# VHH binders against Abasic site processing protein HMCES (HMCES), part 191

Target 1, 269 residues: Abasic site processing protein HMCES (HMCES), of Homo sapiens (Human) (q96fz2)
Amino acid sequence: CGRTSCHLPRDVLTRACAYQDRRGQQRLPEWRDPDKYCPSYNKSPQSNSPVLLSRLHFEKDADSSERIIAPMRWGLVPSWFKESDPSKLQFNTTNCRSDTVMEKRSFKVPLGKGRRCVVLADGFYEWQRCQGTNQRQPYFIYFPQIKTEKSGSIGAADSPENWEKVWDNWRLLTMAGIFDCWEPPEGGDVLYSYTIITVDSCKGLSDIHHRMPAILDGEEAVSKWLDFGEVSTQEALKLIHPTENITFHAVSSVVNNSRNNTPECLAPV
Short names: E, the ipSAE of ESMFold2; O, the ipSAE of OpenDDE; V2, 0.75 times the mean of E and O plus 0.25 times the DockQ between their complexes.

## First folded at step 17 (VHH)

Design ub32 (from ub0 with G55E; framework vhh_8pnl_2)
Fold by ESMFold2-Fast, scan of step 17:
Structure ub32 (fold): chain B 269 residues (1-269), chain A 117 residues (1-117)
Amino acid sequence: as target 1 above (269 residues)
Amino acid sequence: QGQLVESGGGLVQPGGSLRLSCADAGFDFSHYDMAWYRQAPGKERELVARINYGETTNYADSVKGRFTISRDNAKSTLYLQMNSLKPEDTAMYYCAAGLEYDSFEYWGQGTRVTVSA
């Protein structure tokens, strides 16, 4: 997982994240650094993306079930990193394999501090190697969506015009992430950065790519991953596995260049 | 847009030089770690050189001072400049790219390098 779409305007994104706290009270997540949120159809590593995390990370004695939404840098910079430039990290931290997460210091340490987050996206992109042509076909991969009461679920066969109307009630993709906090040695603001945990691809996606992000399907899974005050690392890691509740459609090669940022990036072809 | 494709392999005499290339002109690998691996007959695959998106490099001890890894993100191309080649450098050379920590998910099909008189 190395390319997402997260294009919703801030207010629409916030409403899409409506949730219930431990007391059953309906809430919207509270923003931190909202000015750093940059909507895009084509988000690459090292850019900022919105994540959900527990309020308890910022406020002593806060209810750990209450949520903050904050933009964080994609590409985890460990708290122990001593150089000034994050690009000097030897190994890429865009993704963290679930099978080695507890063996790698860069991820084990923040997990021990409860630094779990949920990475938000409209969906993510993957590139299928095409048989016989040596070409790749990009796909946009996302949760199954409900159109309306009368039209049923969204299908890949729907026209691009029908797709444009679904964003008002879009179910955001919720991916399991780990974040860390790094203080630049030269001074400046604390950098919050994250990695997306990855797993073996599910059967439904195996023909597109052999790896997929760990997707948290539903509010129960999202709540348990975020609530580091009540849910231990061991219990939270049980939520990390492939999921079949996913759909996709082919998209234009326009998405290949991360500088292209238009609705054509995710429109069905 | 295709798979990673290696080129530049061949037969050279000891002390010679080769420049390997790995390209995928239709895909943006600029955020990926990239690497060269090799596998000699009867041996396990080994890392030769690695370069991250910020151009930080790492080399196997056996090639330090002789090989140079570099990348050109505008051309979506990875290079390996091989100097002072030895018979021990004879192997299939593979290009790799990935975003997962200490792992590569994209691989080329390999290019053969033979160093002999």
Scores: ipSAE 0.790, ipTM 0.876, lowest interface PAE 0.5, mean pLDDT 90

Design ub33 (from ub0 with G55T; framework vhh_8pnl_2)
Fold by ESMFold2-Fast, scan of step 17:
Structure ub33 (fold): chain B 269 residues (1-269), chain A 117 residues (1-117)
Amino acid sequence: as target 1 above (269 residues)
Amino acid sequence: QGQLVESGGGLVQPGGSLRLSCADAGFDFSHYDMAWYRQAPGKERELVARINYGTTTNYADSVKGRFTISRDNAKSTLYLQMNSLKPEDTAMYYCAAGLEYDSFEYWGQGTRVTVSA
């Protein structure tokens, strides 16, 4: 996983993240650094994306079931990194393999501190190899959406009016992430950055790509992954596995260039 | 197929040079780590050189000072400049790209390099 869409305006995104805390109270996540949120149809590594994390990470004695939403840099910079430039980090940290997560220091250390987050997206993109040609076919991959007469589906959005209604009540993709906090050695603000945990593709995606993000399907899984105050690392890792509850459609090659940021990036072809 | 495509391999005499290229014109690899691996007959595949998205490089001890890895993100192309080639460098050379820590999801079909008199 190395390309997502997260284009919803801040208020729509916030409402899409409505949740229930441990006491059963309905809540919206509280924003940190909302001005750093940059919606886009074509998000690449090193850009900022919104993540959910436990309020307990920021406030001593907070209820660990309460949620913060914050933009974080995609590409985890470990807290122990001593250089001034994150691009000097030897290995890519855009994705973290589930099968070796406890063996790699860059991920084991923050995971041991409970630094689990849920990465939000409209969906993600993958590129399918095409036999007999030197081309790849991009696909937009997302949760099955609850269809109403007014909201429709992406495939049924044949006009700008119908297109706007597709995003009302959109079920955001919720991917398991690990984050860390890095203090630049020459001073400045603490950098919050994350990696997306990856697993083997499910049967439904295997013809597109052999890897997929670890998707947390439903509020129970999301709550357990975030709640580091009550759920141990070992228990949380049981949530990390392939899921079949996803759908997709082919999209235009416009998405190939990460500089392109238009609705055409996710429109069905 | 429809994957990373290597080119530039061939037959060369000891002490000669070759420049390998790896391209995929339809895909943006600028955020990916990229690498050259090689596999000699009867041996396991080994890492030759690695370059991250920020152009930080790492080399196998056997090729340090002789090989140079570089990338051109505008052309979506990875290069390996091979100088002072030795018979021991004879192998199939593979291009790889990935976003997963210490792993590559994308691989080419390979290009053959033969160093002999």
Scores: ipSAE 0.784, ipTM 0.884, lowest interface PAE 0.6, mean pLDDT 90

Design ub34 (from ub0 with G55R; framework vhh_8pnl_2)
Fold by ESMFold2-Fast, scan of step 17:
Formats: sequence, C-alpha cells, structure tokens
Structure ub34 (fold): chain B 269 residues (1-269), chain A 117 residues (1-117)
Amino acid sequence: as target 1 above (269 residues)
Amino acid sequence: QGQLVESGGGLVQPGGSLRLSCADAGFDFSHYDMAWYRQAPGKERELVARINYGRTTNYADSVKGRFTISRDNAKSTLYLQMNSLKPEDTAMYYCAAGLEYDSFEYWGQGTRVTVSA
C-alpha cells in the first residue's frame, strides 16, 4: 500500500468517524492540528493523512476508548532517530510487514508504548501487472458501500454528479497503523508519523497485488486496535490479517502521477 | 504481469566498466526504496546497493568505492555504475523496489554481467 485517496472535507470526514465509547455514548473524534489536514484523491508517502488514536495518548487519565483524529506524516520516523532529515532513514517505513513487526526495533518500540492508530482513507490504489508488457493497470480498492451495492456498485455510476452523491454516506477504509513521535534534534514541533501494517493479499485481491494493508473491518476491531489502555499488544496483533470484505474497480492512468489530484483518479474506466 | 526491466549487462574484461539501468515506464517509483541485488551461479542472492526515496545510499562492503547507485525519478529509472569490475562480480543483476520495511515487493527478471579475460 503506497497510494490512497482521502478527499473528504474535514466536517464530512469527522461525521464519517462517528463512534461509541465503551459506555455506549455516541461521539465524534476531537481534532488535533486540523490545519495540517490536506484532502486529496492521490496521497503518497511523506504526505499527511488523518488517523484515529486513543485520547489517552494525550491526556494521562483520559478514557482510553475515546478517540482523537490527527493528521500524521505517512512514513514512520522512529523516536530514536538522531539526524535532522527524515529522508536519511536507510529503510522505507511506508509499510510494516505483519510477519516481522515484533522483530523490527522501529515498530516494536512504539508498539510497546501502545502507539497504535487507525489510518483513514476513501480507499487505496494498487497496480496490477499486465503479462507480456511493462504496463500496469491501476485499481481503486475500498470497502463495499451501503446503497452502492444496491445501485449496481460505484463502477456503475457514469456521471460526476452520481459520484459526488456517494460521498455523503461513504464508509471510510480503516487500516491498522503504528505511529511514533520524533523530536527534531535542532528543535521545533514534535513530528507524529505512521506506517501501515501489511499482510498477504486476500483471494479477491491476489490477481491485482500480492500484498494488502491490514484492514480493521468494523467498529469492534477498530475499538480494540485503538484501546491500548485495555488491549495488550499481543491481543491487538490478533486483529491483523487479510480481509475478503473489499471491492475494487479499474481506474485511469491519471492516478499514476502522484501530482495529479482530481476526481478522475478514482473514477471507473 | 508487468515488470521492472534491467538492461546494460554484458561481457567485460577485468578492470572494465558497465552501467546498468532499471526502468518501468508508466509507474511512479519516486517514493519507493530501490536496490540492486545479484546472484552468481550456485550462490544465494545478495544485496549490492540500496537507495531510498531521499537518495540516501548503502553499499555491500565488496563493492564500496567501485559501484555507484543513483536514480532519476523523472525518468522512473534506477542506475548502477560499475567500475573496476572483477571476476567475482560475475552474476545476474536484479533491480528491486518496495515500500515495506527491509523488503521489496517489485523485482525485475535480471541482466547478466560476465567479467572474464
């Protein structure tokens, strides 16, 4: 996973994240650094994306089931990193393999601190290898949507007006992430950055790509992943596995260039 | 199936030079780590050189000072400049790209380098 769409305006995104705390109270996540949120149809590594994390990370005695939403840099910078430029990190931290997550210091340390987050997106993109050519076919991959299934799927929407209507009740993709906090050696604000945990692709996606993000399917999984006050690292890692509850459609090559940021990036071809 | 495509291999005498290229037209690798691996007959595949999205490089001890890895993101191309080639550099050379920590999801089919008198 190395390209997402997260284009919803802040207020729409916030409402899409409505949830219940452990007492059953309906809540909206509270924003930190909302000015850093930059919606886009084509988000690449090193850009900021919104994540959910437990309020307990910021307030000592907070209810660990309450949620904050905050923009974080995609590409985890470990807290122990001593240089001033994150691009000097030797190994890419855009994705973290589930099979080695507890063996890699860059991920084991923040996991030990309960630094689990849920990465939000409209969906993600993957490129299917085409046999006999150097060409790839991009796909937009996302949760099955309410009403879209009854209307013949998103791929059946053939006008821009129909596309805009689907966003009102869009079910956001919720991916398991790990974050860390890094203090620049020369001073300045603490940098919050994350990695997306990856797993072997499910049967439904195996023809597109052999890897996929670890998707947290449903509020129970999301709540357990976030609640580091009540759910241990060992128990949380049991939530990390492929899911078949996913759909996709082919998109145009416009998405290939990460600088392109238009609805055409996710429109069906 | 599409692939990273290596080129530039060939036969060269000891002390000679070769420049390998790895390209994928139509895919943006600018955020990916990229690497060159090699595999000699009957040997395990080994890392030769790595370059991250920020152009930070890392080399195997056996090639330090002789090989230079570089990238051109506008052309979606990775390079390996090989100087002072030795018979032990004889191998199939593979390029790789990835976003997963210490792992590569994308691989080429390889280009052959033979160093002999």
Scores: ipSAE 0.796, ipTM 0.890, lowest interface PAE 0.6, mean pLDDT 90

Design ub35 (from ub0 with T57I; framework vhh_8pnl_2)
Fold by ESMFold2-Fast, scan of step 17:
Parts: structure tokens; sequence; C-alpha cells
Structure ub35 (fold): chain B 269 residues (1-269), chain A 117 residues (1-117)
């Protein structure tokens, strides 16, 4: 996973993240650094994306089931990193393989501190190798969307005009992430950055790409991944597996250039 | 699984030079780590050179000073300039690309390099 869409305005995104705390109270996540949120149809590594994390990370006595939403850099910079430039890291940290996550210091250390987050997106993009051509076919991959009276289910048969109405009730993709906090040695703000955990693709996606993000399907999985005060690392990692509850459609090559940031990036072709 | 395509391999005399290329016209690898690996018959695949998305480079000790890895993100192409070639450099050479930590999810089919009198 190396390209997402997360284009919703802050208020729409916040409402899409409505949840119940442990006591059953309806809540919206509280923002940290909302000014760093940059909506885009075409988000690449090293850009900021919104993540959910437990309020307990910021307030010592907070209820660990309460959620904060914060923009974080995509590309985890470990807390122990000694140089001033994150591009000096030996290995890419855009994604973290589920099969080796506990063997790699960059991920084992923040996991031991409960630094689990849920990475939010409209969906993600993957590029399918095309038979007989030297080009790839991009696909937009997302949760199945519930059909309603006005918006309907989004898909290949839907007109472009129907896409304008769907976003108010869009079910955001929720991907399992690990984050860390890095203090630049030359001073400045603490950097919060994350990696997306990856797994083998499900059967439904295997013809597009052989890897996929670890998707947390439903509020029970999201709550358990976030709640580091009640759910151990060992128990949380049981949530990391491929999911079949996913859909997709082909999109135009406009998305290939990460500088393109228009609705055409995710519109069906 | 990927369609990275290596080219530039061939037969050269000891002391000769070759330039390998790895390209994919449909692949934007500007955020990817890229690498060259090689494998001689009956041997394990070994890392030759790695270049991260930021241009940070690491070489295997056996090729330092003789090989140069470089990338051109605008052309979606990875290069390996090989100078002062030795018989020990004889192998199938593979390019790789990835976003996963300490792993590459895209691989080419390889290009053969033979260094022999």
Amino acid sequence: as target 1 above (269 residues)
Amino acid sequence: QGQLVESGGGLVQPGGSLRLSCADAGFDFSHYDMAWYRQAPGKERELVARINYGGTINYADSVKGRFTISRDNAKSTLYLQMNSLKPEDTAMYYCAAGLEYDSFEYWGQGTRVTVSA
C-alpha cells in the first residue's frame, strides 16, 4: 500500500469517525493539530494523513477507549533515530510486514509502548500488471458502501454525478497502523509518524496485487486495535489478517502522478 | 507479480564494463526503495546495491568502488554501472523495488552477466 485517497473536509471526516466509548456514549474524536490535515485524492508516502489513536497516549488518566484524530507523517521515523533527515533511514517504513513486525526494532519498540493507530482513508490505490502492454491499470479499493435512498451503492454502473452525493455517508477505510514519536536532534516539534501493516492479499484482490494493507473491518476490531490500555500487543496482533470485505473499480491513469489531486483520480472509468 | 524489466546484460572480458537498466513504464517508484541483487548458479541470491527513496546508497563490500547504483525517477529507471568486472561477478542480476521495510515486493526476471576470457 503506497497510495491513498483521503479527501473529505475536516468536518465530514470527523462525523464519519463517530464512535461509542466503553460506556456506550456517542462521541466524535477530538482533533490534535487539525491545521496539518491536508485533504487529497492522491496521498503518497511522506505526506500527512489522519489517524485515530487512544486519548490515553496524550493524557495520563484518560479513558483508553476515547479517541483522538491527528495528522501524522506516512513513513515511520523511529524514536531512536539519531540523524536530522528521515530520508537517511536505511529501510523504507511506508509499510510494515505483519509476518516480521515483532522481529524489527523499528516496529517492536513502539508496539511495546502501545503505539497502535488506525489509518483513515477513502480507499487506497493499487496498480495491476496488464497482459500484453507495458502499462499498469490503477484500481481504487475501498469498503463496500451501503446503498441508501439517495446515494446508492457506488460502483462501475454508477454515473459520475452519483459520486457527489455519496461522501456524506461514506464508510472510511480503516487500516492497522503503528506510530512513533521522534524528537529532531536539532530541535523543533516532535514528529508523529506511522507505518501501515501489510498482509498477503485476499483472494478477491490477488489479480490486482499480491499484498494489501491489514484492514480492521468494523468497530469491534477498530476499538480493540486502538485500546492499548486494555488490549495487549499479542491480542491486538490477532486482528491482523487479510479481509475479503472489500470492493474496487478501475480508475484513469491520472492517479499515476501523485501531483494530480482531483476527483478524476478515483472516478470509475 | 511486478513487471520490472532488466536489460544490459551480456558477455564481457575481465576488466570490462556493463551498464544495467531496470525499467517499468507504468511504475512510479519515486517513493520506493530500489536494489540490485545477483545470483550465481547453485548460490544464494545476494544484495549488490541498494538506493532508498531519498538517494541514500549502500553497496556490498565486494563491489564498492567498482559499481555505481543510480536512479532517474522521471524516467522510472534504475541503473547499475559495472566497471572493472571480474569472473566472480558472473551471475543473473535482478532489480527489486518496495515500500515494505527490509523487503521488496516487486522483482524483475533478471538479466545475465558473464565475465569470461
Scores: ipSAE 0.792, ipTM 0.883, lowest interface PAE 0.5, mean pLDDT 90

Design ub36 (from ub0 with T57A; framework vhh_8pnl_2)
Fold by ESMFold2-Fast, scan of step 17:
Structure ub36 (fold): chain B 269 residues (1-269), chain A 117 residues (1-117)
Amino acid sequence: as target 1 above (269 residues)
Amino acid sequence: QGQLVESGGGLVQPGGSLRLSCADAGFDFSHYDMAWYRQAPGKERELVARINYGGTANYADSVKGRFTISRDNAKSTLYLQMNSLKPEDTAMYYCAAGLEYDSFEYWGQGTRVTVSA
């Protein structure tokens, strides 16, 4: 996973993240640095994206089931990194393989500190290899959506006009992430950055790409991943697996250039 | 899965030079780490050189000082400049790209390099 859409206005995004805390109280996540949230149809690594994380990371003795929403840099910079420029990291940290996550110091250390987050997106993009051609076919991949007052799920059969109205009740994609906090050696603000955990692709996506993000399907999985005060690393990692509860449609090559940021990037073709 | 297209392989004499290129039409690799691997007959595939999205390069000891990896992010193209070639450099050379830590999801089918008198 290396390209997402997260274009909702801040207020719509916040309402889409409504949740229940441990006491059963309905809540909206509290923002940190809301002015750093930059909506886009075409988010690439090294840009900021919104993540959910436990309030306990910021406030001693906070209820670990309460949630903060914060923009973080996509591309984890480990807390132990000694150089001044994150682009000097030897290995890419956009994605973290589930099968080696506990073997790699960059991920094992923040996991030991409970630094689990849920990465939010409208959906993500993948490029299908087409036999007999050098071109790839991009697809937009997202949770099945509910249509109010219309039967059926949202898909390629829907016109572009219909897509403009679906965002008010869009079910956000919730991906398992790990974050870390890095203090630049020459001073400055602490950098919060994340990686998306990846797994083998599910059968439904195998014809598009052989890898997929670890998707947390439903509030129970999201709550367990975030609640590092009550859920151990070992138990949380049991949530990391492929999911079949996903849908997709082909999109135009406009999305190929990460500088393009328009609704055409995710519109069905 | 994933396929990159390598070019520039061929036959050269010891001490000669070759420049390999790797690209995939229409795909933006600018945020990907990229690498050159090689596989000689009877040997396992080995890393030759890697370059991250920011242009930081690392080399296998066997090629350090002779090979130079570089990238052109505007063209989404990877290069390997090979100088002072030795018979031991004879192998199929593969391009790789990825966003996963210490792993590459995208691979080419390879280009053959033969170093022989």
Scores: ipSAE 0.785, ipTM 0.885, lowest interface PAE 0.6, mean pLDDT 90

Design ub37 (from ub0 with T57P; framework vhh_8pnl_2)
Fold by ESMFold2-Fast, scan of step 17:
Structure ub37 (fold): chain B 269 residues (1-269), chain A 117 residues (1-117)
Amino acid sequence: as target 1 above (269 residues)
Amino acid sequence: QGQLVESGGGLVQPGGSLRLSCADAGFDFSHYDMAWYRQAPGKERELVARINYGGTPNYADSVKGRFTISRDNAKSTLYLQMNSLKPEDTAMYYCAAGLEYDSFEYWGQGTRVTVSA
């Protein structure tokens, strides 16, 4: 996974993240650094994306089931990194493989501190290699959406008015992530950055790409992944596996250029 | 089966030079780590050179000082400049690209390099 859409305005995104805490109380996640949130139809690594994490990471006495939403840099910079420029990291940290996550210091250390997060997106993009050509076919991949109205379908959206209707009740994609906190050696703000855990593709996606993000399907999985106060690393990692509950459609090559940031990036072709 | 297309391989005499290219005109690899691997007949595939998204190179001891890896993100092309070639450099050369830590999801089909007198 190396390209997402996360275009919802901050207020719409916040409402899409409504949840129930351990006491059964309906809540909205509380924002940290909301000014760093930059909506886009075409988010690439090294940009900021919104993640959910436990309030307990910021407040010692907080209920670990309560959630914060914060923008973080996509591309984990380990807390032990000693150089001043994150682009000097030897290995790419956009994704971390589930099969080696406990063997790699960059990931096992933050996991030991409970630094689990849920990465939010409208969906993600993958590029299918077309046999007999040098061209690739991009696809937008996302959770199946509840069809309350025919005009509320992404597949039926053919104008800006219809696009507005699609997003009101959109079910956000929730991907398992690991984050860390890095203090620049020369001073400056602490950098929060994350990686998306990846698994082998499910049967439904195998013809598009052989890898997929670890998707947390439903509030029970999301709650357990986030709640590092009650759920151990070992138990949380049992949530990491391929998911069949996913859908997709082909999109225009407009999405290929990460500078393009319009609804055409995810519109069906 | 490869996602990337290699070119520039061929037959060269010991001490000669070759420049390998790896391209995908339809995809933006600027955020990806990229690498050259090689596999000689009867041997395991081995890393030759790696370049991260930031342009920082890393080389296998066997090629350090002789090979130079570089990238041109505007052209979506990876290069390997090979100088002072030795018979031991004879192999199929593969390019790779990835976003996964210490792993590559995209691979080329390979280009053959033969160093022979």
Scores: ipSAE 0.785, ipTM 0.887, lowest interface PAE 0.6, mean pLDDT 90

Design ub38 (from ub0 with Y53W; framework vhh_8pnl_2; at its last look DockQ between E and O 0.75; V2 from the best seeds 0.74)
Fold by OpenDDE, look of step 18:
Structure ub38 (fold): chain B 269 residues (1-269), chain A 117 residues (1-117)
Amino acid sequence: as target 1 above (269 residues)
Amino acid sequence: QGQLVESGGGLVQPGGSLRLSCADAGFDFSHYDMAWYRQAPGKERELVARINWGGTTNYADSVKGRFTISRDNAKSTLYLQMNSLKPEDTAMYYCAAGLEYDSFEYWGQGTRVTVSA
């Protein structure tokens, strides 16, 4: 995964992240650093995206089932990194392979500390190799959405009103991530950054691309992944596998340029 | 297939130079780590050179000082300048790109380099 969409307004995004804590109480995640949230149809590595994480990471003795939402940098910078420039990392940390997550210090260490997060997105983009052409066809991949009688396909949002209806009820893609906290050697603010765990693609997606994000499908999976206080690393890792519960449609080449931030990025062609 | 396409291979004499290119016009790979690999007949594929998304380079000891890896993100092209070529450099050369830690998702079909008198 090298490109996502996360364009919902903050309030809509927050509502879309409603959850029940372990007591069954309905809650909304509390924001940390809401000003760092930059909605975009075209999110690239090194940009900030919102993630969910357990409140226990910030508050001692907090209920670990409570959730915080925070924008973090895409591309994990490990806490032990001593260079002042993250671009000096030897290996790309945009994604973490599930099969080697425990072999890599950059991921194993924060994971061992319970630094699990859920990366939020409308969906992600992937480019299919096309035979006979030098161009790749981009696809937008996301959870199947509930068709409300009135909410036509993403493509049918002919009116601003319909568009709002579609996105107000949008089921966000929830991807398994690992985050870390990095203190720059030169001082400054602590950097929170994340990597997306990747797996082999499901059969449905395999013709588009052979790798996909580890998607946490459902509240139980999301809750278990986040709740590092009650759920061990070993148990959490059992949640990491391909899922067939995705849909996709072809989009225009507009998304190819990371500077393009318009609804056209995820619109069906 | 919008694939990484290698070019620039060929026959060259020892001491000669070649410049390999790897291009993918299909998408922006500016955030990707990229690398050149090579595989000689009867040998395992080996890393030749790597360049991360930030432009940091790493080379195999066997090519250090002779080869230079570079990238042009605007052209979506990876390069390998090969100087002072040796017969031992004879191999199929592959370009690779990826966003995964210590792994590459995308591979070219390869371009053949032959160094012979």
Scores: ipSAE 0.849, ipTM 0.923, lowest interface PAE 0.5, mean pLDDT 92
Fold by ESMFold2, look of step 18:
Structure ub38 (fold): chain B 269 residues (1-269), chain A 117 residues (1-117)
Amino acid sequence: as target 1 above (269 residues)
Amino acid sequence: QGQLVESGGGLVQPGGSLRLSCADAGFDFSHYDMAWYRQAPGKERELVARINWGGTTNYADSVKGRFTISRDNAKSTLYLQMNSLKPEDTAMYYCAAGLEYDSFEYWGQGTRVTVSA
């Protein structure tokens, strides 16, 4: 997983993240660093994307079921990293394989501190190798969306009026992530950064690509992954598996260039 | 848009040089880590060299000082300059790209390198 869409304005995104705390009270997540949110139809590694994490990471004695939403850098920079420039990391931290996560210090250490997050997106892109050619076909992959008679088509959301019909009620993709906090050696603000955990693809996606992000399907899975105060690393890792509850459609090659930030990136072809 | 395609392999005498290239026309790998692997007949595939998206390199001990990996992100092309070639460098050479820690999701079909007198 190396490309996502996360294009919603901050207020729409926040409302899509409504949740219930441990007591059943409906809440919205509280933002940290909202000015660092950079919405785009075409997010790539090293860019910022919003993640959910437990309030307990920021506030002593907080209810660990309460959620913070914050932009973090895609590509985990380990807390122990000694250079001043993250591009000097020897290995790619965009994704973390679930089958070796406990063997890699870059991921094992932050997991031991409970640094689990939920990475938010409209959906992700993946490229299928076309048989008989060297041409790849990009797909936009996302949760099945609840259909109502008032719902618009994803391809028809090119005007402001039709955009709200599709996106105001969009179910965001929720991917399991690990984050870490890095203090640059010359000083400055602490850098929050994340990796997306990957698994083998489900049967429905196996013709597109053999890997997929670990998707947390439903509020119980999201709550357990986030709640490091009540859910151990061992129990949390049981949530990491492929899911068949996923849908997709083909998109144009406009998405191939990560500088293209337009609704055409995810429009069906 | 295609897949990773290696080129530049061939027959060379011991002590000679070759330059391998790898590209995927129409797909931008500038955010990916990339690598060269090789597989000799009857042996397991092994890492030769890797280069991260920022240009940091790492080499197998058997090729240090002889091989140089490089990338041109403007052209989305990976290179392997192979100097002082030895018969034990004879193998099929594969280009790889990925975003997972210490593994690769995308592979080419390979280009053959043969070092013999």
Scores: ipSAE 0.613, ipTM 0.819, lowest interface PAE 1.5, mean pLDDT 90
Fold by ESMFold2-Fast, scan of step 17:
Structure ub38 (fold): chain B 269 residues (1-269), chain A 117 residues (1-117)
Amino acid sequence: as target 1 above (269 residues)
Amino acid sequence: QGQLVESGGGLVQPGGSLRLSCADAGFDFSHYDMAWYRQAPGKERELVARINWGGTTNYADSVKGRFTISRDNAKSTLYLQMNSLKPEDTAMYYCAAGLEYDSFEYWGQGTRVTVSA
């Protein structure tokens, strides 16, 4: 996973993240650094994306089931990194493989600190190899969306105009992430950065790409992944597996250039 | 799964030079780590050179000072400039790209390099 859409205005995104805490109270996540949230139809590594994390990371007395939403840099910079420039990290940290996550210091250390987050997106993009052609076919991949009286069913057969109305009740994709906090050695603000955990593709996606993000399907899985005060690393990692509960449609090659940021990037073709 | 296309291989004499290219039309690899691997006849595949998204490079000890890895993100092309070639550089050379830590999810089918008198 290396390209997402997260274009919702801040207020719509916040409402889409409504949840219940451990006491059963309905809540909205509280924002940190909301000014750093930059909506886009075409988000690449090194850009900021919104993530959910436990309030307990910021307040020692907080209920670990309460949630903060914060923009973080895509591309985890380990807390122990000693250089001034993150581009000097030898290995890419856009994604971390589930099968070796506990073997890699860059991920094992933050996991030991409970630094689990849920990465939010409208959906993600993957590029299908087309045999005998000079181009790849991009696809937008997302949770199945619930029908509403205003939006109706979502699919490739629906007009692009009908797609505009679905965003008010869009079910955001919730991907398992690990984050870390890095203090630049020469001073400056603490950098919060994350990686998306990846797994083998499910059967439904295998013809598009052989890898997929670890998707947390439903509030129970999201809550357990975030709640590092009650759920151990070992228990949380049991949530990391492929899911078949996804859908997709082909999109325009406009999305190929990460500088393009228009609704055409995710519109059905 | 090979989607990258390597070119530039061939037969050269010891001390010669070759420039390998690796391209994938229309796909933006600018955020990907990229690498050259090789597999000599009867041996395991080994890393030759790596370049990250930021341009930071690292090389196998056997090729340091002789090979240079570089990338042109505008052309979605990776290069390997090979100088002072030796018979032990004879191998099939593979291009790789990935976003996963210490792993590459995209591979080419390889280009053959033969160094012999």
Scores: ipSAE 0.796, ipTM 0.890, lowest interface PAE 0.5, mean pLDDT 90
ESMFold2 (binder alone), look of step 18: mean pLDDT 82; pTM 0.833

